# VH-VL binders against Uncharacterized protein B0403.3, part 30

Target 1, 247 residues: Uncharacterized protein B0403.3, of Caenorhabditis elegans (q11077)
Amino acid sequence: RRHFGDEYRINTPACDIVCEGQWKSEFHANFHKIYDTEYFEIPLDTAIVKNRANLKMFCSSTIQKYSCLRNECKIQRTPWSAEKHICVGHFDNFDRNINCLSLTDKYVQRECSNVCNSIKIEISQAEIDRMAEMDFSRQEKSEFVEQNKHCNVIACYQLCHEYIISKVCIDSAVAARSVVKSYYDSYLEREYTELNKDDQDELYSSFCRRVTPGQDENEFTANMTRYNNLTLDRMKNDIRSVFSILD
Below, E stands for the ipSAE of ESMFold2; O stands for the ipSAE of OpenDDE; V2 stands for 0.75 times the mean of E and O plus 0.25 times the DockQ between their complexes.

## First folded at step 15 (VH-VL; framework fv_enfortumab)

Design s2 (from r2 with heavy chain D30S S31D S56E K101D; at its last look DockQ between E and O 0.05; V2 from the best seeds 0.00; counts 0 for: pae E 10.8 > 2, placed apart)
Fold by OpenDDE, look of step 15:
Structure s2 (fold): chain C 247 residues (1-247), chain A 122 residues (1-122), chain B 107 residues (1-107)
Amino acid sequence: as target 1 above (247 residues)
Amino acid sequence: EVQLVESGGGLVQPGGSLRLSCAASGFTFSDYSMNWVRQAPGKGLEWVSYISSSDEYIYYADSVKGRFTISRDNAKNSLSLQMNSLRDEDTAVYYCARHGDSWGEPTYFDYWGQGTTVTVSS
Amino acid sequence: DIQMTQSPSSVSASVGDRVTITCRASQGIRSWLAWYQQKPGKAPKFLIYAASSLQSGVPSRFSGSGSGTDFTLTISSLQPEDFATYYCQQTNSFPYTFGGGTKVEIK
């Protein structure tokens, strides 16, 4: 018995979509940015870490979103997100270190963006051979390359941001580095988790695994440690060279 | 527990050579940059050499440049210092020291070995 | 090269005393400074980086301060196990350089 009443429910947006919509609307109202096109998870968005007031405003709206999801949608668990990490998981840490984050964010947005978008990203021959052996489709190869690129960029931003914090911040440098590291690590964990949920773990490169907490870079491709370390060393060197003027 | 154990020290004549080794354990050695630091008898600490995690980047103090060679074997968790053309002023306890983290460079030395003694004397 | 100057070279103190050691860099090193403790016949031990304690197990009586060129290590209440030589190190740029050391000895 198709109860006619269920058809009318089809036109009501899902509760979670409503909560998200409200959050995005409030985000736009507060920051004059469109979340879907102008909000950045990596690096931390300048708008939200500009000062303590912005952080609080952002997190107020975020808390409201998750209250909506919990109370109205009866969704108790949600996937990792930047806003959830910052506002629900680690607000106190971000708040305590907001001065440092505010000071360093401008460098991250400029110099770190420049260096991290200019790094040479290569796939090792070993991984190319592996993809061939596994008979990766063109699409799968593309996804692999894109994911690897993404991981490289994220790792670069993390290294660069942590380096700048060490250079610019004083008393809060250690704490701020920890906060930033936790954020980037969690981001990478999310990336892996999502890929793994789709049973596409093989598309996660050795480098991605190298920089993702809890992952083994040699699970699919053996002897990649040196290659990945070299990549990281080059990133560090590039970052150091860009900020040598701070010495 | 992080452990660094130096070896290879001894008595050598001026102009001679010596190879020091540092055995690392208790951590992922390949993730960390490493250093050699020395201390002459009754004197202060002197940085000697740096090597990055992949050995791509190496630096030396001017006092040892051209004479000493730092290297590492990540598969064996070992750090080495080849010392050639040794001088009296190279007499010191030599320490291997790990960078404080795998991400930040430059950074502090969070762990040190017990040191190995090098004596250059005729 | 960046020169690191520590003062004093030695200090005589008693248990319970406040001890202050200064380190001056020949040029600005921001917060890239580390302090080490060395006891006779032992390897140096990392204490704190800049103004923050990073090494687990370091007593709270040790504190660091300063930025730029002038840095201070303070032992708020000297304990028997604190008699040692202390070194500062700049990690801002190669070559890494250490201060001359400060020996804290029993009065």
Scores: ipSAE 0.023, ipTM 0.589, lowest interface PAE 4.0, mean pLDDT 89
Fold by ESMFold2, look of step 15:
Structure s2 (fold): chain C 247 residues (1-247), chain A 122 residues (1-122), chain B 107 residues (1-107)
Amino acid sequence: as target 1 above (247 residues)
Amino acid sequence: EVQLVESGGGLVQPGGSLRLSCAASGFTFSDYSMNWVRQAPGKGLEWVSYISSSDEYIYYADSVKGRFTISRDNAKNSLSLQMNSLRDEDTAVYYCARHGDSWGEPTYFDYWGQGTTVTVSS
Amino acid sequence: DIQMTQSPSSVSASVGDRVTITCRASQGIRSWLAWYQQKPGKAPKFLIYAASSLQSGVPSRFSGSGSGTDFTLTISSLQPEDFATYYCQQTNSFPYTFGGGTKVEIK
């Protein structure tokens, strides 16, 4: 799941396993969760951003892990991960907005999970036609459908979390939404990068491209902007319906 | 009715200073991020600066960094742009623009003031 | 910085004509593009966000399309009140940059 690739290692794999194992043990001690089975990157882990103490505790352990990787394993470059994003790349942004993120935690866990795990996800006829025209294998069709569903769920969580921020975080709503957007943008870029490494970027749907930074929603299926706008509008309406008390 | 009214423009010599103001009404000013945009005579639009609703986040175009300071007073529903070390190329109409609140979607500037003219010449 | 290039810089057209204006970004901006209309001596007026979503009250003859780097504003049947200068703007990242403008003028 969270394994380092061979291109990022300077010495033996056993060294990075020790660094990672120490970090996972601290995660279990601090959050009373087993990392490998009880941590999920989507939605943004609300236990970590539940309050400043949790954020600092998680990031203290995470900085130590990356120090261990650098100093003991001589690993200088690592792929994107949620803990690296939060603690190494963007800690100041998360810390400055922790009060807002903390206020929204319970709504993300309950209302956002409810709406985003029940949204209706459709593939346009134009994309169905393209899959046929490009002679997608059965496995390629399945991967396309699953990746598209994944992108839709990620976009839903981003929109839902940003919506709640707009309603309950008076002063810094724009800044806090930017923190949430940055997290999901980076996650989606990793999803694209993994497909592109295998020369499978045609399996990245128009909607996935729409919600991924720097991607062209019309790259493989033309004239998709209006369809994707409507998809996002339907998500927004579903989200608003769940939060009628706040509107 | 959303209204934005700029003031404080005028004629100034190179190296001089001006302070622009934007008076906001018809909406809850403290809920919105704000922008300054300028337009030189006969030229296109140029974004100048952004300030978040709480004034915690501020950004500037490279052409004005270190010379211009954006600020806001939410109690007075007022946005300001302090312009120092003015140059000939700062001659423009300056617009106050409200940052659209499109949570999770692409943003835009939904309301603009009528503009105030700044002329920098010797 | 993301440069926005509009084409053409001007277009001469008659009432009833279809007018197409293009805007190209120097790098991908997803669909984070807005269109504005400006008449002489007036502030810009917001028309379209997210490349293709019309603001309330904008006539349906205006439409936008595109994503990534290439975007189009179309006026399907030009009216007398549509003679103006049109600007695109990317809002993908700071600095928010505008295209150079396209002046639509009477033939």
Scores: ipSAE 0.000, ipTM 0.466, lowest interface PAE 10.8, mean pLDDT 85
ESMFold2 (binder alone), look of step 15: mean pLDDT 92; pTM 0.942

Design s3 (from s2 with heavy chain H99E, light chain Y96W; at its last look DockQ between E and O 0.06; V2 from the best seeds 0.00; counts 0 for: pae E 9.3 > 2, placed apart)
Fold by ESMFold2, look of step 15:
Structure s3 (fold): chain C 247 residues (1-247), chain A 122 residues (1-122), chain B 107 residues (1-107)
Amino acid sequence: as target 1 above (247 residues)
Amino acid sequence: EVQLVESGGGLVQPGGSLRLSCAASGFTFSDYSMNWVRQAPGKGLEWVSYISSSDEYIYYADSVKGRFTISRDNAKNSLSLQMNSLRDEDTAVYYCAREGDSWGEPTYFDYWGQGTTVTVSS
Amino acid sequence: DIQMTQSPSSVSASVGDRVTITCRASQGIRSWLAWYQQKPGKAPKFLIYAASSLQSGVPSRFSGSGSGTDFTLTISSLQPEDFATYYCQQTNSFPWTFGGGTKVEIK
């Protein structure tokens, strides 16, 4: 005889892999999309924000995944995830603003994607100089550059989505922008936490720190606030230009 | 050029009412959140009230809540502050202020009117 | 409410002096701090947003720094037109709160 639950016998899958597999299978069944290749955390996924029914379906299965992790796997503390943020931490905020998120999604997927994949991303001369001073390896320089690019793209999507919310959602714009900001803020906090866990926090650029809550943009390279403000102002200008027809 | 012009101040008895107006020009008024800020004689600045660009969100300082009503008319490019049940401590210069960018970057008041004086005295 | 404490309350200085004004928040406000200048009998004038971003047309002798809870406005070489009261303001959370002001007076 055999027993299961929170116990494992030899050659069974790890419990968390089972919980996640069930969740991905439900995603495929509900949305006719393969999670690993067709779900996007950045920008917010089209299937999730399509309407209230989709949000509820996604979150019903997501809550069941986290119940599975807690109850079956005895995993009480999990790292932040996009689906946990939406469904466990902030469902009421997403639900109250789902109409606005749905209305704006087409512009996010088209215009925001176009501008945010085309932005010019630079490393400040001050940071280039510091990487040389600290004798960064080629791998460390590459990781710094790639993480900086990722932060720039996330900030661009956040600004772009907030912009179009202001133009389209008028009556609910403030609340909807707050939902979008909270999502991307939390995403960036996870990005930092993963680097800090590996003792690689010096690979987190000044711009990344500027757009990540609780971080000091001047931590490793002084006097960066003006540079980062100019970077954000250029993103805003690019975004305004793409949406000038709506004005 | 951006202009904000307040009017409607004056002398009033405690318990009385006044309506302040702020005429806006030189920008698309309906795109901007607006605020009232006051300054008692010889004192610092105190935020009074906020209204979003579409009037969906309205906030008041605790000291004026229930007595003051902020409103806007986007067709007329005007902001108003209805002040009821006025008290001696409401004596101040009242400024109309435009919020800067609403994109989740730090908010600030980029343009201010010259103010209108409200005096509440018995 | 987030309390904003400015220091000093006043400073007496001469033309050409370096003046430093400190603003402290009772809670973290990221870089969501603005600085304003107010001359006697006039409306406040916007100087700096996001702690350190200078508004177009503001002289370069003005600079801001800080994040979190501690912020500084610096006037590198005081000019006659800079004698005024300076206010910080947080816009991280409602209610928008101002510091008590720092009056910069001629010595």
Scores: ipSAE 0.012, ipTM 0.428, lowest interface PAE 9.3, mean pLDDT 86
Fold by OpenDDE, look of step 15:
Structure s3 (fold): chain C 247 residues (1-247), chain A 122 residues (1-122), chain B 107 residues (1-107)
Amino acid sequence: as target 1 above (247 residues)
Amino acid sequence: EVQLVESGGGLVQPGGSLRLSCAASGFTFSDYSMNWVRQAPGKGLEWVSYISSSDEYIYYADSVKGRFTISRDNAKNSLSLQMNSLRDEDTAVYYCAREGDSWGEPTYFDYWGQGTTVTVSS
Amino acid sequence: DIQMTQSPSSVSASVGDRVTITCRASQGIRSWLAWYQQKPGKAPKFLIYAASSLQSGVPSRFSGSGSGTDFTLTISSLQPEDFATYYCQQTNSFPWTFGGGTKVEIK
């Protein structure tokens, strides 16, 4: 999944594809994973946070990609991406906290995955009514539901990851949580930004807005705070319950 | 300013019932999990009950399980503790306490009420 | 249930003294420990949890340390307003439990 937009292109539209291809090839060579099918942005991929060496290797290749985009493609700005966030924007933060991230990753990949992939995700009646009132097409409804599901999963992973960091990393927990929170927040901001660029802001659910920095959960559907609070409360309880076994 | 004000304490006979209330103000009550903590005269603190922000999740200390019922009304910014089958050992100052809002951090009680006294005696 | 043991139960100290209070958990609670201060006739007040910075309004002379089973609250230089009873609490797992308390009294 690539997020290059025309607004960020300056000279050679096909050049970014070349840069991306090289990056993906190097990624495969280094991590023996196919980026498009075996790499995951949420949660943080084990290839990246396994250890400091992997992080550095990943970011070395990533820096090369963005150097290619800048120098060869003359692309001065690029949209947010996981690799850009980690390697270009916040490498030092990730590096300083790599021990915690590597330590907690196994729990995130296992227990958090179990919790977050099993949560009950529902659309509120109020939002269903709104979609009907606005005469959403079948496709738009599907996109709304899918996006809402996506936001729920992301929020769940964020809550779970932050929780386990506090349980496992102890002294470094504050810094590590900040890094993780920033990553997930930025991810959600990107999701909104992309949708908004397509003038499909109405397809962004109240829950998505609740968990996305700078958004108002009640903007399109009124009185959604209680519903979303309940959803978050359930997530938190499920997370607590699952990780109680680690004690 | 965050305020928690307990009420409902008093003298009751063993086997009797009492309902405590905690009035919350100065914050969005519905966003916070709440607790009851008690302190017997001259003794330490004892956690009694927990209720989540949505009231969907509730926990009790074994000492009060089956006898006490915690509840909340988010529209009225109120927390309650229904105490039935009261015993002498239930004699204590009862505090309502709010959990800190920072998820992902260790849980703590950041604000406490002034407490209300419950005395169980024949 | 996790039992929390505080020591000492009481300590006599003078203004300016360094005071150390210990809390031990019967099993590992990681860093999920909170400290409270209680003055006579008043409700407890939150101070700090084990591996965190001080909360707003708490003097810097208070500090917490420890992880796992052993925790310490330190008052670097005891002030007149610090004479009180201090409690630790684990919130690692339900039921949440408190230590027996440590009374810091004037020598």
Scores: ipSAE 0.690, ipTM 0.863, lowest interface PAE 0.9, mean pLDDT 92
ESMFold2 (binder alone), look of step 15: mean pLDDT 92; pTM 0.939

Design t1 (from r3 with heavy chain T107L; at its last look DockQ between E and O 0.00; V2 from the best seeds 0.00; counts 0 for: pae O 15.1 > 2, placed apart)
Fold by ESMFold2, look of step 15:
Structure t1 (fold): chain C 247 residues (1-247), chain A 122 residues (1-122), chain B 107 residues (1-107)
Amino acid sequence: as target 1 above (247 residues)
Amino acid sequence: EVQLVESGGGLVQPGGSLRLSCAASGFTFDSYSMNWVRQAPGKGLEWVSYISSSDSYIYYADSVKGRFTISRDNAKNSLSLQMNSLRDEDTAVYYCAREGKSWGEPLYFDYWGQGTTVTVSS
Amino acid sequence: DIQMTQSPSSVSASVGDRVTITCRASQGISSWLAWYQQKPGKAPKFLIYAASSLQSGVPSRFSGSGSGTDFTLTISSLQPEDFATYYCQQTNSFPWTFGGGTKVEIK
C-alpha cells in the first residue's frame, strides 16, 4: 500500500521496494499473514500488539527495514507508517503499555468494529452549501464525502479504544490512552499531508479538521463547532452502549 | 440551567396503558443518553430503561421487557416511555435521568427530573 | 446480573458523628460505582462517581473508597442536611443496579 520515495522508481525494483519486500517476507514468516492483504493500519493490528514477544519480533524486523532504507537506499525521510510509528518513533511507549493493549485488542476488533462500522455519517448543511458554492466537481464531492467518512471512522476507533482501555485496564490506563491517541493523531496528520501535497486542501472536511491535530475546524466552513461536538457525542454514547453489555 | 420535567402519570387499572414524557431544557438533549428509573412506594431505586443519544441502542430491565417502549424525539427535546399491560408492581414514581458526559470515566446519572407518579390498582 | 448489597439498611446518628455505609457487588465492577443522596419527596442527588471522585459542589466531608467488590461511603462529620437515604449504583454492565439504600436518621 505505501511506497517510499519515488526518486528511486525505475524499470527494475527500486531500492526501497527491495527493503520493503524483505520486510514483508519476514512479516509473513513470523506472523503467517500477508502484509498487503491481511494487515490494516485501522484499527491497530492484533498480531503486532498481541504480546511483548510479538511486538519485539515485529519491531526487530522493522528496524532492519529502516536501516536498509537509510544505509542502502540513502532515503532519510519517509512518510508516516504504522510500523515506523510503533517501532521507530514510539517503541518504549508501546512496550510499557503492551499488557493493556493486549487485553483490549479483542474488544477493539469486535465491539469497536461493530459500532464504528455502523455509525451514521452525515455532512452538515453548511458543508453541503459550501460544496455547491465552490462548484465542486462530481469527483471532488465524492472525494470529500469519502474522506469525511474515513475521518469519522478513525475518530470512532480512537474514542472506542480509549474507552475500553479505561474499562479494562486499571493501572496505567492514562498512559495507554495516550499511546492510542498518538497513533491515530499521527495517522490523521498523514491523511492531511497527503491531501495538502496535491493542493486539495478544500476537500478536507470540517470534521476531519476537528479530529486532526493542528487544524481549524472552521477554516473553510464557519461555525461548525456545535455540529462537530454533536457528532463526537453521538459516537461516545454509542460506544458506551456497546460496552455496557460486557460480562 | 438543566431541567428535566416528567409528566403523564396517573391512576390506571391493571392491564391498562400510560405514556410518560420527559421534557428536557438547558442542555443539548441529542448529545446525551437518557434513562428511566423508578421507585416503588417506600422502596429503593430500580433502573427501567436506557436509550442512546442516537437512538441506536435501547435496553430494558427484565421486569418491563415486552411491555414498555422507550423512545426519544431529539427535535422536540423529549423522552418518552410507553407502558402497556401495566401490573400492580409497576406502581412507582418514575424519574427520567441524564447520563454524565465524562469520557473515559464510569457512568453516572448527573441530573434527575422531579418524577411522575404511576399508580396501578383495581 | 450484578447484585448490590448495601449495609446497613439504616443508621441512627447525631450531628457530628462519623457515618460509614458499605456497598458490596456480587462480582467485580472495578471502580464503576456511583453514590446518590435522596431526601424525602425529592429526586436522588448525585454525589460520587468512579467510587471515590466527588462531584463539584459536594462537601469534602463526603468521601468514597473501594474497588472490585467492596465499597464505602463515609461522612466524616454528619451535618443536619445529611439526614437522607443513600444509594450506591454499579454502572459496569446492564442491568445497572442499585443497592437497597441506607437511611441515615436523627438519633
Scores: ipSAE 0.388, ipTM 0.747, lowest interface PAE 3.6, mean pLDDT 88
Fold by OpenDDE, look of step 15:
Structure t1 (fold): chain C 247 residues (1-247), chain A 122 residues (1-122), chain B 107 residues (1-107)
Amino acid sequence: as target 1 above (247 residues)
Amino acid sequence: EVQLVESGGGLVQPGGSLRLSCAASGFTFDSYSMNWVRQAPGKGLEWVSYISSSDSYIYYADSVKGRFTISRDNAKNSLSLQMNSLRDEDTAVYYCAREGKSWGEPLYFDYWGQGTTVTVSS
Amino acid sequence: DIQMTQSPSSVSASVGDRVTITCRASQGISSWLAWYQQKPGKAPKFLIYAASSLQSGVPSRFSGSGSGTDFTLTISSLQPEDFATYYCQQTNSFPWTFGGGTKVEIK
């Protein structure tokens, strides 16, 4: 899988492949995981937030990748990525909060995955009607549903992770929550940007828009605020119920 | 006009050493990754080594790892291959090849030198 | 390592003939495949990548196809200057590997 879009390539496409390959090889060597199949952006991968040493190791390799892109490939700008966000954009923030992230990651991977992968996801009748009115194809409907599902899962992970931080991290809760929120927000912004590039903005659900910074949940389907609030409240309740033991 | 000219080939005994050079002209040398590829007499092509534009990344074929060293001098527009502990199976014509740099295009060797012959024999 | 199997190893053909050369990868390489032409006593020359000609001056009679593991180079009407050895190369991952070559010779 290619990590960078063509719009950010200046020189040789093969060059970025080499940089990426080296990065993946080092990732495997350091963490004994295959990036393409065993690394996850959501939630934050246990391998990289396990401890400060792992974070530094991950980011050392990541910085090398981007150095490669700049110096070898002459690529000055790249799209958002998880590793770029963590290591290039916000390393100090992650480093300062690594104890909290490490501690909460244990709970996130055990419980948040179960909760967020089992939540009931529904499409509102208003959105179904809109899709019909706009004459969406079967494929477009499927993509809409899939994207909406994806946004719901991401939002759930964010809520769950922030909740755990609030319960587990006493002194650094505010700072750590901000770091995690920024990560998830940026992830969703990327998702929207990719759809928008293909002029498929209408396939982005009201819920996706609700949870994506800078978007209006009522842009395509009016009066969706109440529906989306109920969805988020349901998620919060499910999360609280699972972690009630922490109270 | 892009031009690559190999030199340094010759006859050497097993266990000996040889240094190949490739002189580049007609393009911005420090902007391109370079490769060595060899061809044994009557045989096919075998990739030998890769070096990135700024020397940051180097790769070797398993058959030459630990014995061959690729390097470049961007100020002199020169590519080199130091070959140590030469074996009979290293006998080949050695080509320097430039990797293409087309926007949005895949990797390929767009220009090749005419090659220099290395013969390892007792 | 990715193994590239090229077939046939040789083909005898006449001017005007359609010639097809196949290259198979031991694993999926998407479209990361290049073809080269080599004439006796000369260095290889880049010919075509996958299904697209990337070098200026390559005649339209040369075409490539394939994706994944199976690739084909086709010469629609063989010309006198096309008698040569052809090689495929995968550029999906290090180490770069070549096919064994196909010699196109006069019938």
Scores: ipSAE 0.000, ipTM 0.469, lowest interface PAE 15.1, mean pLDDT 89
ESMFold2 (binder alone), look of step 15: mean pLDDT 90; pTM 0.913

